# Ledger of designs, part 33: VH-VL binders against p08169r482to628

Target 1, 147 residues: p08169r482to628
Amino acid sequence: LLCGVSDGKQRFDLSALARHSELEQNWEAVDGSQREAEKKHFFINICHRVLQTGQARGCPEDAAVCAVDKNGSKNLGRFISSPTREKGNIQLSYSDGDECGGGQKIITNITLMCKPGDLESAPVLTTSRADGCFYEFEWRTAAACVL
Short names: E, the ipSAE of ESMFold2; O, the ipSAE of OpenDDE; V2, 0.75 times the mean of E and O plus 0.25 times the DockQ between their complexes.

## First folded at step 20 (VH-VL; framework fv_namilumab)

Design aa2 (at its last look DockQ between E and O 0.94; V2 from the best seeds 0.85)
Fold by OpenDDE, look of step 20:
Structure aa2 (fold): chain C 147 residues (1-147), chain A 120 residues (1-120), chain B 107 residues (1-107)
Amino acid sequence: as target 1 above (147 residues)
Amino acid sequence: QVQLVQSGAEVKKPGASVKVSCKAFGYTFTDYYLHWVRQAPGQGLEWVGYINPNSGGTRYAQKFQGRVTMTRDTSISTAYMELSRLRSDDTAVYYCAREPWYSYGFFDSWGQGTMVTVSS
Amino acid sequence: DIQMTQSPSSVSASVGDRVTIACQASQYIRSYLNWYQQRPGKAPQLLIYKASSLQSGVPSRFSGSGSGTDFTLTINSLQPEDFATYYCQQSWKIPYTFGGGTKLEIK
């Protein structure tokens, strides 16, 4: 699997967002819609599983996206597909998460949008489907800009 | 007042099982993880595992995998730890301790401990 | 597993003294380090969490410092009730692990 994508002559490299070392921190998505007591915390890694450290210490080993709430930790998807380019943005799809009913497994899509000079902003949760089977994040980051 | 009250001392033979209870008072039982930590006589503290009382999810130390079972009864705010195939080196005081579900992993309240003695 | 090493294993001091206890982690654990006090025949009690945050109800003479791998518990002006065993505990990774303990004895 590649941690980047090529579209014609344009190349994109997402490796700057990947957290490999336990010296680093997972990305934590922003979700301001929930009370603290009912709040879900989302941890995201790019092209790599979430580091099982800190607040994500209970996350499943193979999760690239992990949700932590009062009920524990859930695998929201694994990095088993390379990024693609769609509508001028970079699309990352994490699949094969935990079962969410009817034999379906959770899928998480991350849309990365080019924001020149910004490698520090966190992803934002934009969609959480009611059945718990699908999540979407938007992420404005310099890593989504053409090399 | 937050209080964790554990069951009384146990004396068991090798190969037997022991089940220790921990009843929570003064707080919402399902808002905290319930951990078990043991301490052999004159020794340090050893983490056994924890249960999420809300979901029933558990995590055990590898050392105890296959021998320990943690359960809970939310209707009476009580957690249980069962340890099977007991051996002499399981002799210890067993503590339950609560941890906020989203925290830096500290135990802010402890039970009084339950002495479990395994002897022939 | 992360190994936690405390030093010293025992220390003798007098009332009013300043005492420092060290805890070292075998790997980087940021500030995910907690300190507990255990008096003889009693359950442990939380003193410090997140390396330096004082638990509610704990006297201000207790303080914690450090980050990464090296941590310190400091007790300023020892009181009679402070003679006990102290443990550090990492919560950076599962399984949680404790230091071997430091027994603080009266000189």
Scores: ipSAE 0.881, ipTM 0.942, lowest interface PAE 0.5, mean pLDDT 95
Fold by ESMFold2, look of step 20:
Structure aa2 (fold): chain C 147 residues (1-147), chain A 120 residues (1-120), chain B 107 residues (1-107)
Amino acid sequence: as target 1 above (147 residues)
Amino acid sequence: QVQLVQSGAEVKKPGASVKVSCKAFGYTFTDYYLHWVRQAPGQGLEWVGYINPNSGGTRYAQKFQGRVTMTRDTSISTAYMELSRLRSDDTAVYYCAREPWYSYGFFDSWGQGTMVTVSS
Amino acid sequence: DIQMTQSPSSVSASVGDRVTIACQASQYIRSYLNWYQQRPGKAPQLLIYKASSLQSGVPSRFSGSGSGTDFTLTINSLQPEDFATYYCQQSWKIPYTFGGGTKLEIK
């Protein structure tokens, strides 16, 4: 699998966002709930499974996105497809997550948008479908800018 | 008042199984993972595993995988640890301990311990 | 698995002394390091979590420090009730692992 995309004229590389080692941390997002017992914490990696460390220590081994709440941890999708170019943005689709009912498995899409000069921003949860089967994040980052 | 109360001491022969209980009082059972930690006589502490009382999900240390089963009954706020195919080096005090479900991984309350003795 | 090495394995000290106990992780654990006190015949009790945060009800003579791989528990002005065995524990990765313990004995 590739951690970048080319559309024949431009090249993009997301590898700066990948987290591989014990000295690094997963990217993190929260669902915006103010109640501690109701919070859902998201741990995200790019082109790599989540590091099973710290607050993500209980995450499934092969998740590229993991959700943690008081009911446990869930695989929200695996890195099994390369990023694609979509209308000026880069799309990562993580699939084959945990079962979520009706024979479905959880899918998470991340839309990465160029923001020159900013490699320190974080993804933002924009969609959490009511059936628990689909999640979307948006991420403005220099890593999404043309090489 | 937070309290974890464990079942009484057990004496077992090699090859047998033991099941230890841990009843929780004074807190919301589902807000905390329940861990099991053992201590052989004169030795240090060894983590066995945990159960999430909400989901029933478990994680075990690899050396116990295949020999340990952790369960719970939420209606009576009780967790259980069963260890099978016992051998003499399983002789230890077995503690239950709670960890807040989203924490820095610390055990803020412990049961009194259950001595399990495995002898021929 | 992350190995936790405690030193010394035992220390003799007098009431009023300052004692330090070291704990070293075999790999980087940030500040996911907790300390417990165990009196003879009793269950362990949490003293310090997240390397340096004092648990509620623990006297201020106990302090923890460190980050990464090297951590220290310090007891200032030792009291008679402090003679016990002390354990460090990492929670960076599952399985959680403990140091071998430090037995603090009266001189």
Scores: ipSAE 0.762, ipTM 0.905, lowest interface PAE 1.1, mean pLDDT 93
ESMFold2 (binder alone), look of step 20: mean pLDDT 94; pTM 0.959

Design aa3 (at its last read DockQ between E and O 0.94; V2 from the best seeds 0.90)
Fold by ESMFold2, last read:
Structure aa3 (fold): chain C 147 residues (1-147), chain A 120 residues (1-120), chain B 107 residues (1-107)
Amino acid sequence: as target 1 above (147 residues)
Amino acid sequence: QVQLVQSGAEVKKPGASVKVSCKAFGYTFTDYYLHWVRQAPGQGLEWVGWINPNKGGTRYAQQFQGRVTMTRDTSISTAYMELSRLRSDDTAVYYCAREPWYSYGFFDSWGQGTMVTVSS
Amino acid sequence: DIQMTQSPSSVSASVGDRVTIACQASQYIRSYLNWYQQRPGKAPQLLIYKASSLQSGVPSRFSGSGSGTDFTLTINSLQPEDFATYYCQQSWKIPYTFGGGTKLEIK
């Protein structure tokens, strides 16, 4: 698998966002619209599984996105497909997560958008489908800019 | 008043199984992971595993994989640990302990302990 | 697994003394380090969590410090009830692991 995409003359590389070492931290987002008992914490990595440390210590080993709430830890998708170009942006589609009913497995899409000069921004949760089977994050970052 | 009350001491033969219970009082049972930690006589503490009481998800230390099963009954606020194929080096006090579901991984309340003795 | 090394394994001290107990992790654990007191024949009791946060009901003579791999529990002005065994425990990574313990004895 590649942590980038090429389309003719343009090349993109997301590897600066990948977290590999326990000295690094997973990226994190919180769904703060929920009550404390329903609060959901998201741990995200790019082109790599979530690091199973700290608040993510209970996350499944192969999750690239993990949700932690009162019910436990849940795999929201694995890194099993390379990034693609989508509408001038970069998309990672993490799939084959935990079962979420009706034989379906959870999918998470991350849309990365070029923002020159900002490599340390955070992903933002934009969609949490009511059936629990689909999540979407948006992320404005210099890593999504053309090389 | 928070309290974890465990079942009484057990004496078992090698090869048998033991099931220890831990009944919770004075707090919302489903707000906390339930852990089991053991201590052999005169020795330190060893983590066995946890159960999330909401959906019953478990994690076990590798040396117990395949021999330990943790369960719970939320209607009576009780967690269980069953250890099978007992050996003499399983002789220990077994504690249950609670951890808030989103925390820095600390045990803020402990049961009184259950001695399990494995002898011929 | 993360190995937790405590030192010393035993300390003799007098009422009123200041005692320091060290705990070292085999790898980086940030501040996911907790301290427990165990009196003979009793279950452990939480003293300090997140390296330096004092648990409710624990006397202020107990304090914790450190981050990364090196941590310290300090007891100022020892009292008779402080003679017990002390354990550190990491929660950075599963499995949770404990130090070997430090037995604090009256001199």
Scores: ipSAE 0.842, ipTM 0.922, lowest interface PAE 0.5, mean pLDDT 93
Fold by OpenDDE, fold request of step 21:
Structure aa3 (fold): chain C 147 residues (1-147), chain A 120 residues (1-120), chain B 107 residues (1-107)
Amino acid sequence: as target 1 above (147 residues)
Amino acid sequence: QVQLVQSGAEVKKPGASVKVSCKAFGYTFTDYYLHWVRQAPGQGLEWVGWINPNKGGTRYAQQFQGRVTMTRDTSISTAYMELSRLRSDDTAVYYCAREPWYSYGFFDSWGQGTMVTVSS
Amino acid sequence: DIQMTQSPSSVSASVGDRVTIACQASQYIRSYLNWYQQRPGKAPQLLIYKASSLQSGVPSRFSGSGSGTDFTLTINSLQPEDFATYYCQQSWKIPYTFGGGTKLEIK
């Protein structure tokens, strides 16, 4: 699997978003639509499993996207597909998450959008399907800009 | 007031099982993880595992995998720890302790402990 | 697993003394370090959480400092009730692990 994507002569390197060392921190997003006590926290590692440290310590070991709430931790998808270029953006898809009913497993999509000069912004949750089987994040980041 | 009340002392033979209970009072049972920590006589503290009372999710220390089972009954705010295939070195005081979810992993309240003695 | 090493394993002091207990983690644990006090025959009690946050109800003579791998519990002026065993505990990774303890005895 690649932590980047090539589209013709355009090359994108997402390695800056990958966390490998436990000295680093997972990317975190918060579902702000809930009460403080009910807020769900999402931990994301782009090209690697989430670091099982800190608030993500309870996350499943194979999760690239993990959700943490008062009910526990859930695997929202594994990094088992390389990024792709779609409609000018970079698409990440994480599948094979926890079972969410009917034999279906959770899938998470992350759309990376180029934001020059910004490697600090966190992903934003845009979709959380009611059945708990699908999540989408939008992430504006310099990592999504052509090299 | 917050209080965790554990079941009484147990004396077991090697190979037997023991089930210790921990009943929570004075707080919302489902807002905290329940941990189990044991302490052999004259020794330090050893983390056994945790249970999330909401969905019953558990995490156990590796050395207890396959031998420990943590459960809970939310209707009576009670957590249980069952340890099977008991050995002499399982002799210890077993504590339940609560951890606020999404916290820095501290135990702000403890049960009084349950002495489990394993002897032939 | 993260190993937590406390030093000293035991210390003798007098009422009014200032005592420091060290706790070292085998790896970086940020501030996920908690301190507990355990009196004989009693369950542990939380003193400090998040390396330096004083638990509600705990006397201000207790303080925690440090981050990363090295942490310190300080008791500014020992009181008779402070003679007990102290444990550090990391919660950075599963499994949670404790230091070996520091027994604070009366000199």
Scores: ipSAE 0.931, ipTM 0.960, lowest interface PAE 0.4, mean pLDDT 96
ESMFold2, look of step 20: ipSAE 0.813; ipTM 0.911
ESMFold2 (binder alone), look of step 20: mean pLDDT 94; pTM 0.955
OpenDDE, look of step 20: ipSAE 0.899; ipTM 0.947
ESMFold2, fold request of step 21: ipSAE 0.831, 0.834, 0.831; ipTM 0.918, 0.918, 0.916
ESMFold2 (binder alone), fold request of step 21: mean pLDDT 94, 93, 94; pTM 0.954, 0.954, 0.954
OpenDDE, fold request of step 21: ipSAE 0.929, 0.929; ipTM 0.959, 0.959
ESMFold2, last read: ipSAE 0.816, 0.833; ipTM 0.913, 0.918
ESMFold2 (binder alone), last read: mean pLDDT 94, 94, 94; pTM 0.955, 0.955, 0.954
OpenDDE, last read: ipSAE 0.929, 0.925, 0.929; ipTM 0.959, 0.957, 0.959

Design aa4 (at its last look DockQ between E and O 0.87; V2 from the best seeds 0.81)
Fold by ESMFold2, look of step 20:
Structure aa4 (fold): chain C 147 residues (1-147), chain A 120 residues (1-120), chain B 107 residues (1-107)
Amino acid sequence: as target 1 above (147 residues)
Amino acid sequence: QVQLVQSGAEVKKPGASVKVSCKAFGYTFTDYYMHWVRQAPGQGLEWVGWINPNKGGTRYAQKFQGRVTMTRDTSISTAYMELSRLRSDDTAVYYCAREPWYSYGFFDSWGQGTMVTVSS
Amino acid sequence: DIQMTQSPSSVSASVGDRVTIACQASQYIRNYLNWYQQRPGKAPQLLIYAASSLQSGVPSRFSGSGSGTDFTLTINSLQPEDFATYYCQQSWKIPYTFGGGTKLEIK
């Protein structure tokens, strides 16, 4: 698997966003719920499984995105496909997450958009489908800019 | 007052199983993971595993995988640990202990312990 | 698994003394380190969580410090009720693991 994409004219490499060691931390997002009991915490890695440390210590071993809430930890998708170029952005689709009903497994898409000079941003949850089977994040980052 | 009350002492022969209960009082049972920790006589503490009371998800230390089952009944705020194929080195006090579901992984309340003795 | 090493294994001290107990992790655990006191015949009780945060109801003579791999528990002005066994525990990774304990005895 590749942690980048080429579209014939431009090359992109997301490896700067990957977190590999115990000294590093997963990227994190929250769903914006105001009550602690209803909050959902998301731990995200790029091109790798989440680090099973700290607040993500209970996450499934193979998750590339993990959700933690009062009900426990869920695998929201695995890194089993390389990033693609879509409509001028980079898309990373994590699939084969936990079962979510009807024989379906959770899929998470991350849309990465070039933001020159912005290395402090984090992914933002934009879609949480009511059936629990699909999640979308947007991420404006310098790491998504053309090489 | 927060309290965890465990079932009484057990004496078992090798090869048997034991099921220990832990009833919770004075707090919202589903806000906390329930853990099990054991202590052999005169020895230190050993983590066995946890259960999340909401959906019943479990995680076990590898040495107990395949021999331990943790369950709960939320209607009576009670957690259970069953250990099978007992052997003499399973002789220990077994504690239940609670951890807030999103925390630094500490045990802020413990049961009184259940002595399980395994001898021929 | 993360090995937790406590030192000393035992210490003899007098009421009024200051005692420090060391705990070392075999790998980085940030501040996911908790301390417990166990009196003879009783369950452990939480003293300190997140390396340095004092649990509610614990006397201020107890303090914790450290980050990364090296941690200490300090007990100032020992009282008779402090004679017990002390354990550190990491929660950085599953499985949770405990130090071997430090028995604090009265001289």
Scores: ipSAE 0.822, ipTM 0.915, lowest interface PAE 0.6, mean pLDDT 93
Fold by OpenDDE, look of step 20:
Structure aa4 (fold): chain C 147 residues (1-147), chain A 120 residues (1-120), chain B 107 residues (1-107)
Amino acid sequence: as target 1 above (147 residues)
Amino acid sequence: QVQLVQSGAEVKKPGASVKVSCKAFGYTFTDYYMHWVRQAPGQGLEWVGWINPNKGGTRYAQKFQGRVTMTRDTSISTAYMELSRLRSDDTAVYYCAREPWYSYGFFDSWGQGTMVTVSS
Amino acid sequence: DIQMTQSPSSVSASVGDRVTIACQASQYIRNYLNWYQQRPGKAPQLLIYAASSLQSGVPSRFSGSGSGTDFTLTINSLQPEDFATYYCQQSWKIPYTFGGGTKLEIK
């Protein structure tokens, strides 16, 4: 699997967003739509599993996206597909998460949009499907800009 | 007042099983992780594992995997730890302790401890 | 597993003294370090969490500092009830691990 994508002559490298060392912190997504008592915390890593450290210490080892709440930790998807380019943005699809009913497994899509000079902003949760089987995040980041 | 009350002392033979209970008072049982920590006589503290009382999910230390089972009964706000195939070095005081959700992993309340003695 | 090393293993002091206990982690644990006090025949009690946050109800003479791998518990103006065993505990990774303990005795 690649941590980047090529589209013709345009190349994209997402490696700057990948957290490999336990000295680093997982990305924590922003979600302002939840009440505090029922709030889920979303941890994301790029092209790599979520680091099982800190408040993500209970996350499954194979999760690239993990949700943590009072019910425990859930695998929202694994990094088993390379990034693709779609509609001028970069698309990541993390699949094979935990079972969410009817034999279906959770899938998480992350849309990365170019924001020059910004490698510090966090991803934002944009969709949480009611059945718990699908999540979407938007992420404005310099890593999504053409090299 | 928050209080964790554990079952009484146990004396077991090697190879037997022991099941310790921990009843929670003064707070919502399902709002905290329940941990188990043991302490051999004159020794330090050793983490055994945790249970999430909401869903029953557990995490055990590798050392105890296959021998420990943590369960809970939410209807009576009680957590259980069962340790099987007991041996002499399992002799210890076993504590239950609660941890808040999404915390820095601290134990802000402890049971009084249950002495488990394993001897032939 | 993360190894936690406390020093000293025992210390003698007098009422009114300043005492410092060290705790070192075998790897980076940020500020996920907690301190407990255990009196003889009693369960441990939380003193400090997140390396430096004082638990509610704990006297202000207790303080914690440090980040990364090196941490310290400080007791200013030691009181008679402070003679006990102290443990550090990391919660950065599973399994949680404790230091070997520091027994604070009366000189």
Scores: ipSAE 0.769, ipTM 0.916, lowest interface PAE 0.6, mean pLDDT 94
ESMFold2 (binder alone), look of step 20: mean pLDDT 94; pTM 0.960

